VH-VL binders against S-adenosyl-L-methionine-dependent tRNA 4-demethylwyosine synthase (TYW1). Designs and how they scored, part 2

Target 1, 149 residues: S-adenosyl-L-methionine-dependent tRNA 4-demethylwyosine synthase (TYW1), of Arabidopsis thaliana (Mouse-ear cress) (q8rxn5r50to198)
Amino acid sequence: GKIFFISQTGTAKALAQRLHELCASNDIAFDIVDPHSYEPEDLPKETLVLFIASTWDGGKPPKNGEFLVNWLGESAEDFRVGSLLLSDCKFAVFGVGSRAYGESYNAVAKELSSRMIGLGGLEMIPVGEGDVDDGELDRAFQDWCDGVI

## First folded at step 1 (VH-VL)

Design f10 (framework fv_flanvotumab)
Fold by ESMFold2-Fast, scan of step 1:
Structure f10 (fold): chain C 149 residues (1-149), chain A 125 residues (1-125), chain B 108 residues (1-108)
Amino acid sequence: as target 1 above (149 residues)
Amino acid sequence: QVQLVQSGSELKKPGASVKISCKASGYTFTKYAMNWVRQAPGQGLESMGWINTNTGNPTYAQGFTGRFVFSMDTSVSTAYLQISSLKAEDTAIYYCARALSYYGSGTYKYGMDVWGQGTLVTVSS
Amino acid sequence: EIVLTQSPATLSLSPGERATLSCRASQSVSSYLAWYQQKPGQAPRLLIYDASNRATGIPARFSGSGSGTDFTLTISSLEPEDFAVYYCQQYGSSPLYTFGQGTKLEIK
């Protein structure tokens, strides 16, 4: 499997590293992947992907995730692609955000989940949501990890 | 051919200002973040922060806000460090060094692989 | 900030001996740890990145190992030019890099 991090300041990347270590300790091998270096058209070949995604100003993804997020959005709305493109792909998403952003809170993680489902992906657990400002980020992340592993 | 060349040593009085240049050549300037590292006489390496060469946005380490300014000029592939209101404690060798950024070519190799030769700034009466 | 602690502060050895240098992080940096060599009057030189990968041009006698919080730089058989100061540096947490305090490798 693959763990994608969408990160500007490094919080999502650090959590991806922590998840990778947790998986390795349970004999589960994952590759940590920067989406900027990944060809999204290869996504249908994946059977297991995990996303850890930050949301930036205005509900936008950090730069390293822009192409992947935009590709998923366009593909999900393109009738020519169909709704079974990712039917062999199991996935889960954890969002890193702040409730101070109001209705944009974890918007990227929520969009990733919605688009993956729209293309036939199987969501293993509901979107996890971490708030960097509430003192509960580590607990939210651990709860999500327990659901994935 | 990949190199960073810094401006020459400076001898300044307290209260003066200094501007150090770091000229890049042999690579795409905006692909790599530029880091600034200080080394006081007989001391170790201290990260001052870095500048995103694609956006021009600086990030400063604790203790380097206010008197220290990172800037750049893409047209001449040069990064700058300006220090105002110099104090004796600013006496040090200042290095620039490149490191790959998140928005570059998606990679995990963020080590500082190319360094400038260093600029000695001496602040004394 | 993530604090890196290097030990020992000074290591006195002779050419031909094996050197083992330690770097410990206050929190996990996964494998995002680099090692640098600095000789008097020179800029630092990258030796190892991503904990265990040798930088271009670095001799095979240099090797790195470790992950998480405990890292080691090993020089299998010291040569005279290896007596220098060695620094570890993490890039496992944004927005900033931090360095260890350094280990001075000196001739016995």
Scores: ipSAE 0.000, ipTM 0.466, lowest interface PAE 18.6, mean pLDDT 84

Design f11 (framework fv_flanvotumab)
Fold by ESMFold2-Fast, scan of step 1:
Structure f11 (fold): chain C 149 residues (1-149), chain A 123 residues (1-123), chain B 108 residues (1-108)
Amino acid sequence: as target 1 above (149 residues)
Amino acid sequence: QVQLVQSGSELKKPGASVKISCKASGYTFTSYAMNWVRQAPGQGLESMGWINTDTGNPTYAQGFTGRFVFSMDTSVSTAYLQISSLKAEDTAIYYCARKSGSYFGTEWYFDLWGQGTLVTVSS
Amino acid sequence: EIVLTQSPATLSLSPGERATLSCRASQSVSSYLAWYQQKPGQAPRLLIYDASNRATGIPARFSGSGSGTDFTLTISSLEPEDFAVYYCQQRSDWPPYTFGQGTKLEIK
């Protein structure tokens, strides 16, 4: 399986490394993937993907995730694609953001989840939400990891 | 507490310069763009542009290049607006505002504002 | 540049009444329209984004509607604290944003 990190300041990337170590210690093989180096058209071939996604200023994804996030949005809005594109793909999403956004809190993670579901993906657990400003980011992340492992 | 706190009012003569600060607290400074909005006495709101707090790159609205400079210091979570060669028509309340939104929803709006800084330019 | 025109300039009503404020764009902004409230001596506060979504903490009596060029902010039953100036804003242009000239809601 693959662990995608969408990260500007390095927080989501560090969490992806921690998740990889946890999976490896349980004999589960994952590759950590920078979406910038990944062809989104290959996503339908994946059977298991995990996303750790930060939300950048104004609700935008960090640059390394921009192309993948745009591709998912365009595919989900394209009536020609239908709802079966990712039917073989199990996934989960963890967001890194700030509650000050209110309804847009962890916007990138929430939209990734929504688009993956819209394209036929199977969400293994609800979107995890970490707040970099509340001192509980590590706790929220660990709770989410316990659900996916 | 999530807030933006701006520096106090300024009274300046034409030709002087002013530097307004906007200190963020209660959230991760680099995760949100900082916008500047001007409101002249008795008038409406006018967007001046914004600064990307992660990269430090400013974007200016038409009419706000040259004398206006956006900058920031991540070590103190503070954005700055500098106005040089002040003119009487620069008299206004200047607000900093955080830009909010959802990428897929394309929801770009100002969800958190500073209290405003009154700049008065008179001879 | 997209110009936003708000009407009326001033709306005089009593607490308990329904307020309807209009914003018209010079060209289509799709649903990329927000509403802000500004009280005297205070900074603006975001009320509605993307035409119809209430911002966090905004009471249910505030609602937005419209798309394209015609937008409406409705306050179903005015409270004393609702008397303020209201601004619409579009984000269809990148960058900058533009605001309407404002509608002053005042006590009759």
Scores: ipSAE 0.000, ipTM 0.465, lowest interface PAE 18.6, mean pLDDT 82

Design f2 (framework fv_flanvotumab)
Fold by ESMFold2-Fast, scan of step 1:
Structure f2 (fold): chain C 149 residues (1-149), chain A 121 residues (1-121), chain B 108 residues (1-108)
Amino acid sequence: as target 1 above (149 residues)
Amino acid sequence: QVQLVQSGSELKKPGASVKISCKASGYTFTNYAMNWVRQAPGQGLESMGWINTNTGNPTYAQGFTGRFVFSMDTSVSTAYLQISSLKAEDTAIYYCARELWFGEKNYFDYWGQGTLVTVSS
Amino acid sequence: EIVLTQSPATLSLSPGERATLSCRASQSVSTYLAWYQQKPGQAPRLLIYDASNRATGIPARFSGSGSGTDFTLTISSLEPEDFAVYYCQQRSNWPLYTFGQGTKLEIK
């Protein structure tokens, strides 16, 4: 499988690395992938993807995730694609954000989950939400990892 | 290296407008948010809000909506603060400061030298 | 809004002495607290971020500690250039960003 990190400052990337190492220690092979370097048209070929996504200014994705998020949005709104595009893809999403953002709290992670479901993806567990400001980010992430691994 | 250079001091009458500039150099302007901080004479620091230099979207702290406008020009790596309908209580030193980590960490690692705005009749 | 209260308001010490400055938050800010130094006529300078991390170029005599609501800035042995106003700042309640009122460190 693949672990995608959507990260401007590196927190989501660091968590993706930690998840990769946890998976490896359990003999589960994943590739860490920067979405900026990934062909979104290949997403229907994936059977298992994990997203670790931070939310930036105004609920927008960091630049490295922008193309992938836009592609998912366009595909979800294209009636010709249908709701089965990602029907063979199991996925889970962990959001890195701040409750201090109010309405935008983990908006990117929630959008990713919604788009993946809309295209037929199978959500393995509910969106995990980490708050960088509450001192519980590591615990929230570990709880989500325990649900995925 | 990294520098934030602000425009010079301003003396304005009540009801006038002022536009302060903050020119960045030594780094990629669009990778960091630009914050504005006010300090009235003899008082402490007061955060006003920030602008996303990648999108141009401003965010204002409570109390700094309406008369205060954050803007930017990526082509010259400059952020602007405009204050309209100036009042005596706007007399302060205004600082720009870049924000190291938005959303995940929030620190002002480099500051402009400050611009004194005096509003008097 | 989260209110930061610094104490004491003024601290009078001599070079070579240890300075301990306190910052208390009205509610938990986790570790998302920074310390700044401001000298007369100058812009503030970042000293400590994320409660305990020294910023680039900041001497080892400066250290920060704490989490939740209670934070401390310590200067282990004061140098003449350390006499300034010190501000703490929280970012836990965005966009209601707040600074403490400041502690003035002055020469005795």
Scores: ipSAE 0.000, ipTM 0.496, lowest interface PAE 14.4, mean pLDDT 84

Design f3 (framework fv_flanvotumab)
Fold by ESMFold2-Fast, scan of step 1:
Structure f3 (fold): chain C 149 residues (1-149), chain A 122 residues (1-122), chain B 108 residues (1-108)
Amino acid sequence: as target 1 above (149 residues)
Amino acid sequence: QVQLVQSGSELKKPGASVKISCKASGYTFTRYAMNWVRQAPGQGLESMGWINTNTGSPTYAQGFTGRFVFSMDTSVSTAYLQISSLKAEDTAIYYCAKGDYYDSSGYKFDYWGQGTLVTVSS
Amino acid sequence: EIVLTQSPATLSLSPGERATLSCRASQSVSSYLAWYQQKPGQAPRLLIYDASKRATGIPARFSGSGSGTDFTLTISSLEPEDFAVYYCQQYNNWPPYTFGQGTKLEIK
């Protein structure tokens, strides 16, 4: 399977590396993927994808995730695509954000989950929500990891 | 609508075993953790632990390892609590409770079973 | 592990009065704290989660506040059906999600 990181300052990327190590220790092989280098049209071929996504000012994704997030949004709203595009794909999402941004708190992670579900994806566990400012980011991440491993 | 329906009350002798069921309906069983909570007569709520319904992996609170076993059957959306080698101090109401998600990760319990009274008496 | 201490153990009030219940954690739980109500012979009912958010169907007279280690549940004007035992619970530990010992709200 694939672990996608959407990261501006490196926090989500570091968590993706930790998840990769945890999976390897349980004899589960994942590829860590930068979405900027990934063709979204290949997503329907995946059977298991994990997203670790940060949200920045204005509820926008970091640059490396813009193309993938926009593609999912357009595909979910395109009546020609249908709601079964990702029916063979299991997924889970962990958000990295800050409650200081109010309504935008983990907006990218929530959007990813919503779009994946809209396209027929099977969500393995609810969206994990980490807050970089509360001192509990590692706790929230460990809780989410247990659900996916 | 979300419902958790537990099996009926049990009267057991010391040394016996009991298996309590908690049947879930109205949501995707494998998406949310199932928690177990005990309440001894006249006492407060005591968390026993939980089972990850996606993986089947149980996590036990301190004091609930050994004689207590959490299990599940996804084909019938049912979680189970088994207690072996029953002791008088196991007399309590046992609740199952569903985890919830919304604007945070968490083990908050949004729906509860009605409770199963287990009485251990000679 | 995180220990939750509730105070007072028992609170005696009359309908129409304001109730204030406290929950203190031995270490920070951020805002990952819930409040439950348990009436005699019934399963607990979720009232408040994330310290301050009302659960679905819960009347506006119930409110929660606090963060870190100090939390409060307030009932602005007690109704007869509000006399029950109240428990706080934290879910910022790995594991367990621990409960306080409860506060009994009883009719004076």
Scores: ipSAE 0.000, ipTM 0.475, lowest interface PAE 16.8, mean pLDDT 84

Design f4 (framework fv_flanvotumab)
Fold by ESMFold2-Fast, scan of step 1:
Structure f4 (fold): chain C 149 residues (1-149), chain A 121 residues (1-121), chain B 108 residues (1-108)
Amino acid sequence: as target 1 above (149 residues)
Amino acid sequence: QVQLVQSGSELKKPGASVKISCKASGYTFTSYGMNWVRQAPGQGLESMGWINTYTGNPTYAQGFTGRFVFSMDTSVSTAYLQISSLKAEDTAIYYCARVKQWLGEYYFDYWGQGTLVTVSS
Amino acid sequence: EIVLTQSPATLSLSPGERATLSCRASQSVSRYLAWYQQKPGQAPRLLIYDASNRATGIPARFSGSGSGTDFTLTISSLEPEDFAVYYCQQYGSSPPYTFGQGTKLEIK
């Protein structure tokens, strides 16, 4: 399986590394993947993908995730693709954001989940929502990890 | 060889509590989740949820929160199901079953023999 | 939640005949579908997982097929010990890991 991090300040990347280390210590092999270096056309070949995604000012994804997020949006809106492209792909999403951004709170994570579902992806657990400002980010992340492992 | 051995049948009055055990052997207890499945008389199988045996965290299916508690004891490789404030509709056979949750494959490869819980006055 | 509908509810056949059991999902579960056999007084036994893979120790006469929403369990030539109730179960997304209502296979 693959763990994708979409990260601006490094928080989502650090969480992805923690999850990877947890999996590796239990003999579960995941690849940590920077979406910027990944070919989105290969997503239909994946059977299990995990996303840890930051959302910042304006509900925008960090630069390393822009291409993947845009590709998913375009594919989901392409009537020729429909709801079959990712039908073999199980996935889960954890968002890193702040409630101070109002309606944009974890918008990137929610958009990833919505697009993956729209393309036939199978959501393993509901979107996890972490808030960097509430002192509970680590607990929210641990709860989400428990749902995945 | 893998075995799941459950505690014996229970006859309880409405309002009582019951705690069912499921003892695992033949594998590393924390490498597999433990699911609970209920079967009421004459009915089919109904998944109640599972417990992550590595973390101890339970996940309940809709309708099985509140009165139902999943727990475990790693030192004796045993999972537990506790039902509080028993009602007549809780009368059923309760099964534990092993799941490969870490691999994302949530089918049940080994099952306990079942525990009959009868709730009657 | 994903609902699984099994048909027929009861199938009456003789030993040596071919049995075909259906399971239909209310939405796609891809390949993530398992089949179980339950005999009276016994716990269920895993037969098939990932729609078509036989579990360890399951005879070759049992086969599974299908993907998405339509699934079939086939028993090519019934043995006396095959008369039981059969359940399908999905794990195509987050829980609950829903079961079908069951198909009872009985001797004619």
Scores: ipSAE 0.000, ipTM 0.570, lowest interface PAE 11.5, mean pLDDT 86

Design f5 (framework fv_flanvotumab)
Fold by ESMFold2-Fast, scan of step 1:
Structure f5 (fold): chain C 149 residues (1-149), chain A 122 residues (1-122), chain B 108 residues (1-108)
Amino acid sequence: as target 1 above (149 residues)
Amino acid sequence: QVQLVQSGSELKKPGASVKISCKASGYSFTSYAMNWVRQAPGQGLESMGWINTKTGNPTYAQGFTGRFVFSMDTSVSTAYLQISSLKAEDTAIYYCARTGYSSSWYPEFDYWGQGTLVTVSS
Amino acid sequence: EIVLTQSPATLSLSPGERATLSCRASQSVSSYLAWYQQKPGQAPRLLIYGASNRATGIPARFSGSGSGTDFTLTISSLEPEDFAVYYCQQRSNWPMYTFGQGTKLEIK
């Protein structure tokens, strides 16, 4: 499987690396992936993907995730694309955000989940929501990982 | 009581091999990963990597691939570090240390071996 | 790789004084930072994990603080047995666990 990090300040990337370490310690094979280096057209070939995604300025994804998030949005809204595009893909999403951003709180993670579901993906657990400002980010992330692993 | 006991000091010539042991007691061997840490004379601590004691799979830090091999024997609760083609720069004290397979991912090396001095000289 | 830089390299103080040791990371390690004490001829001993949690058996005079890139180990009132080398360690960047270069706490 693959762990995608969408990260501006490095927090989501650090969490992805910790998840990868936990998986390795339990002998579970995952590749950590920067979506900027990934061809979105290959996503339908994946059977298990985990996303750790931060939300930045006005609910927008960090630059390294823009192409993937945009591709998913366009594919989900394209009437020519069937709702079975990602039917073989199991996934889960953890968001890294701040409640100080109001209605944009973890908007990227929520959009990723919605688009993956719309394209036929199987969501393993509900979107995890971490808040960098509440002192509980690590607890929220641990709870989400325990649900995935 | 938890205890990690390492093999005795070694004096080797360049090009030789050495195998250091770390025998665990007082706990379930496969419930904790075993880490290896190197300390050259007068220098700080350098992480080498760890071995998953449930699977036997090693993970090596960058710079410790090729000549360094982590292994273990569950039947005697012992982890091993083998260094091949020894070089003068391998002269160091080598430590084993345990860490839990915790979902909290805190950097806990709560028990350490006493260290094994490996000297590589002509 | 995440590099940890400790300062000062050597800290000279007397028993009874307060010691403050710094550890700075080149990138955020969140709260995944530990502190170790090493006495001459001995293996390191875990003092603090998760930036601020005291390990079992560690005296209350030891405390850790910080998050992200800037961390501090504080010893509120030095005892003679506290003069040793102190190392910080990060675990947040798999597979590279890294240590700082150490701070030597010595008697003035």
Scores: ipSAE 0.000, ipTM 0.498, lowest interface PAE 16.2, mean pLDDT 84

Design f6 (framework fv_flanvotumab)
Fold by ESMFold2-Fast, scan of step 1:
Structure f6 (fold): chain C 149 residues (1-149), chain A 123 residues (1-123), chain B 108 residues (1-108)
Amino acid sequence: as target 1 above (149 residues)
Amino acid sequence: QVQLVQSGSELKKPGASVKISCKASGYTFTTYAMNWVRQAPGQGLESMGWINTNTGNPTYAQGFTGRFVFSMDTSVSTAYLQISSLKAEDTAIYYCARDSKYDILTGPTLDYWGQGTLVTVSS
Amino acid sequence: EIVLTQSPATLSLSPGERATLSCRASQSISSYLAWYQQKPGQAPRLLIYDASNRATGIPARFSGSGSGTDFTLTISSLEPEDFAVYYCQQRSNWPRYTFGQGTKLEIK
C-alpha cells in the first residue's frame, strides 16, 4: 500500500513516517508518497491507501496535495467517471489541524474522505482527527493507527 | 548572521512565574521550528518541546504539559517560554534552538542555539 | 518512548588518539539521529545530523555512522578543543525528541 502525506509545516509528513515505521515493525509494507510526485489517474490501480492530511488557511490543502485534492473533486463531479472509479480501493484518512481554526478544523481530511467515498472507495475506519494544540495529537494518531493496522 | 538571543538570568521564588524570550535574526523566522531544551545543574540535555513558527502551534514533551507555555510573536521574530507556579526543580538553563528540518523524513537538526537563560528558583 | 543510551559515560584519551563514542536506541530509529558537542559554559553545537552528515563548519575529523539501533561518533585524531561532553538526539517517533545522557570526553 501507499501512505500519502499532505503537509504544509511537516506535521502530517512526520506522522506518515511514524505510521510507515509502525507498519514495518508489524511486517506490513507501505510506500510513503508525496502526492505532488504522484499521477492521480493511477489512483484506481491502488488497493490500499492511507492519507495523512493537514488543513491550513481557509480550509485549503497544502500545496503538495492541491492537484490530487482538486482531481478528486473534479472526478466526483464528472458524470462520465461514475461512482465506481475507486471501487477496488480501501482507504483511511487522518487529519491534522487545530480547533483554533474553527469550522476549517480538519476540512481537508474530511473532504478527502467524502470524495473517496463518492468515487466508490471503501473507508476502513472513520476519519481520524488530531489537534496539534490540545496535547492529545499522539494519542489520537495512535488510536487511529490501531484501527488501521 | 543567524543569531538567537535570549533574555537574561532570572532569580525567582517558588510559586512565581517567569517568561523567557528568544529573539531570532538573520533568517525568516517562520521557516524553522523553535525548540526548547532544558539543562538542570550538572545534568544532561532534556527536550521540552517545540513551537511551529509558521502556525504558532506548540508541541510539548510529556513532562512539560500544564505549567509550561510556548508562544511567539512573528512581528518581532521572538519565541517565548513561560513557566508558571515555579518549583525548585525548575532550576536550570533553558535554551532555544531552531530546527532546520521540521519534518521527520529527516532527523533532528538543531543547527543554531541561543546562549541559554539561567532560571534559579529558591526561597 | 525511545531511550538513547550513550557509552561510555566518561572516555579518557590523549590528543592525537582516535575517539569512538556509542549511542544505542531502545528501538529502531532508522538514521534519524544527531550528535552535539557541549563545552563548559556554552550552548550545544550541532556536529552530525541524519546519522552521518557533517554540519556546516564541522572539521573533517568528526564522522558519524550507524543505522537502526547502534550509532557511533568518531573523532579520528583528537585536538585539544575536542574535550567536551557529547550528546546524541533522536526524532523517529515524532513529535517526540529525546537526548542520550551524554559522554564526557576528558584528557588522560
Scores: ipSAE 0.000, ipTM 0.517, lowest interface PAE 14.1, mean pLDDT 85

Design f7 (framework fv_flanvotumab)
Fold by ESMFold2-Fast, scan of step 1:
Structure f7 (fold): chain C 149 residues (1-149), chain A 123 residues (1-123), chain B 108 residues (1-108)
Amino acid sequence: as target 1 above (149 residues)
Amino acid sequence: QVQLVQSGSELKKPGASVKISCKASGYTFTDYAMNWVRQAPGQGLESMGWINTNTGKPTYAQGFTGRFVFSMDTSVSTAYLQISSLKAEDTAIYYCARGGHYGSGSYRYFDYWGQGTLVTVSS
Amino acid sequence: EIVLTQSPATLSLSPGERATLSCRASQSVGSYLAWYQQKPGQAPRLLIYDASNRATGIPARFSGSGSGTDFTLTISSLEPEDFAVYYCQQRTNWPPYTFGQGTKLEIK
């Protein structure tokens, strides 16, 4: 499987590394992947992907995730790919954001989930929503991990 | 300002190898895939595949796996095509062309091309 | 593999005339079709992308239309420099990326 981190300040990347270690301790092999170095056209070949995604100012993805997020948006609206492009792909998404952003709260994680579902992906667990400002981020992340593993 | 400059023509014997270069300038090399297109004498355009310049991963079209190798060097913004065990049927003009795998509009297509490299394979 | 068939193979016209070139796909490619022009001894040049959008620097006399399986490139009034070979290309989000066999536009 693959764990993708979309990270501005390093929080989502650190959580991805923690998830990777947790999976390894349970004999589950995952690769940590920077989307910037990933070919989005290979996504249909994946059977299991996990996303940990920060939302940047204005509801935008951090730079390392822009290409993947934009590709998913275009593919979801492209009638040639239909609704089955990712039908063999199971996925889950955890968002890292702040409620202080209002409508932008975990917008990237929510967009990733909607696009993956639109392309036929199977969502294993609802989008996890972490808030860096509420002191509950670690608990929210652990709850999400327990649902995935 | 965007330019793709290819290496010069090659005359090779069957069984030899050739390595063609395609040097990019005027844009960020890693923002676009580099595509390779073959045109045999009197024939049309044939897509050979591409290399993802951000990851270094090559993708080959049917019929161009094995003897054909796409590579690159980001430090000099150059893509390479190597053909091993040359055959007479490899005689063609080989083009590199800039194009994205994703995105909308012209980014998706081959908007800039190298001038072409003639490879002649004869005994 | 999606096959693109261009017709006619050769089109003989005079300067000032309208040229209409066809490209047919074996299955739907939506609007994701491009047209290229190639002159002898030169690399191809992108003319039209996404079926109907002119690439930067391409004269207004060039236009594209169509969707699905049937596409047309129109040159409203031929100039001497327009006599060349024209190729269509489908560009899906997955390989293979295929070209048509070409239409040669020649002086009558």
Scores: ipSAE 0.000, ipTM 0.510, lowest interface PAE 15.3, mean pLDDT 84

Design f8 (framework fv_flanvotumab)
Fold by ESMFold2-Fast, scan of step 1:
Structure f8 (fold): chain C 149 residues (1-149), chain A 123 residues (1-123), chain B 108 residues (1-108)
Amino acid sequence: as target 1 above (149 residues)
Amino acid sequence: QVQLVQSGSELKKPGASVKISCKASGYTFTSYAMNWVRQAPGQGLESMGWINTNTGNPTYAQGFTGRFVFSMDTSVSTAYLQISSLKAEDTAIYYCAREKGYSGYDLGWFDPWGQGTLVTVSS
Amino acid sequence: EIVLTQSPATLSLSPGERATLSCRASQSVSNYLAWYQQKPGQAPRLLIYDASSRATGIPARFSGSGSGTDFTLTISSLEPEDFAVYYCQQYNNWPLYTFGQGTKLEIK
């Protein structure tokens, strides 16, 4: 499987590394992937994908995730693309954000989940949401990890 | 040493095409987006857009669609800007610049810059 | 698009003086703002990124400050080589970024 990190300040990347270490300690092999180094057209070949995604100002994805997020959006809205593109793909999403951003809180993570479901992906657990400002980020992340593993 | 080296100046007639190159060295070419910036004589800097060097996917600013094409060749770590159907208003210095953030394609600033390629369009 | 307005358009000072250059954004860019120096016949050179971080090799006399919509580049004591055009740039408005129109720093 693959763990994608979409990160502006490195928080999502650090959490992806923690998840990778946790999976490895349970004998589960994952590759940590920067989406800018990944061809989105290869996503239908994946059977297990985990996203750890921060949301940037205005509900936008950090630059390293923008091509993947845009590709998913375009694919989900393209009438020629069936709703079974990602039918072999199981996934889960953890969002990293701040409630201070109001309606944009974890918007990228929520968008990823919606797009993946729309293209036929199977969501293993509901979107996890972490708030960098509430002192509970580590607990929220650990609870999400326990649900994934 | 991280460096961008551009091709030399070009003098073209209206209607011709030009293709300028930007050769990168000293870093992993596919790990950073390459941006293109135009500067007309005596004017300021104008962002044209950028190319994802890992995927080859270009993004153009409004006003630079159609006649302008960003491309690249990973085997020689070189980005290209092609302008077709040249007009007098295309006379400018064209810069390539590496977009750098904290990691890969994190939202970033431009460092380094190529030395610039002057394109002059006249009859 | 986010518009960056630099002021003054031209700043005339003598070596040894402090220069203060301003950049205003039409809407918040948080701290995602860079400053560049361009000398005649040369490519721009990065001075400051993330509003206040000096790029490698940039002398300590250059400093940046501000957040949101109001940003300042300060040169504490001008050297002869500092007379150039200075540009601010925001990288907050994904997927494309914009430059200010420039401030020309010239010898009085």
Scores: ipSAE 0.000, ipTM 0.517, lowest interface PAE 13.0, mean pLDDT 84

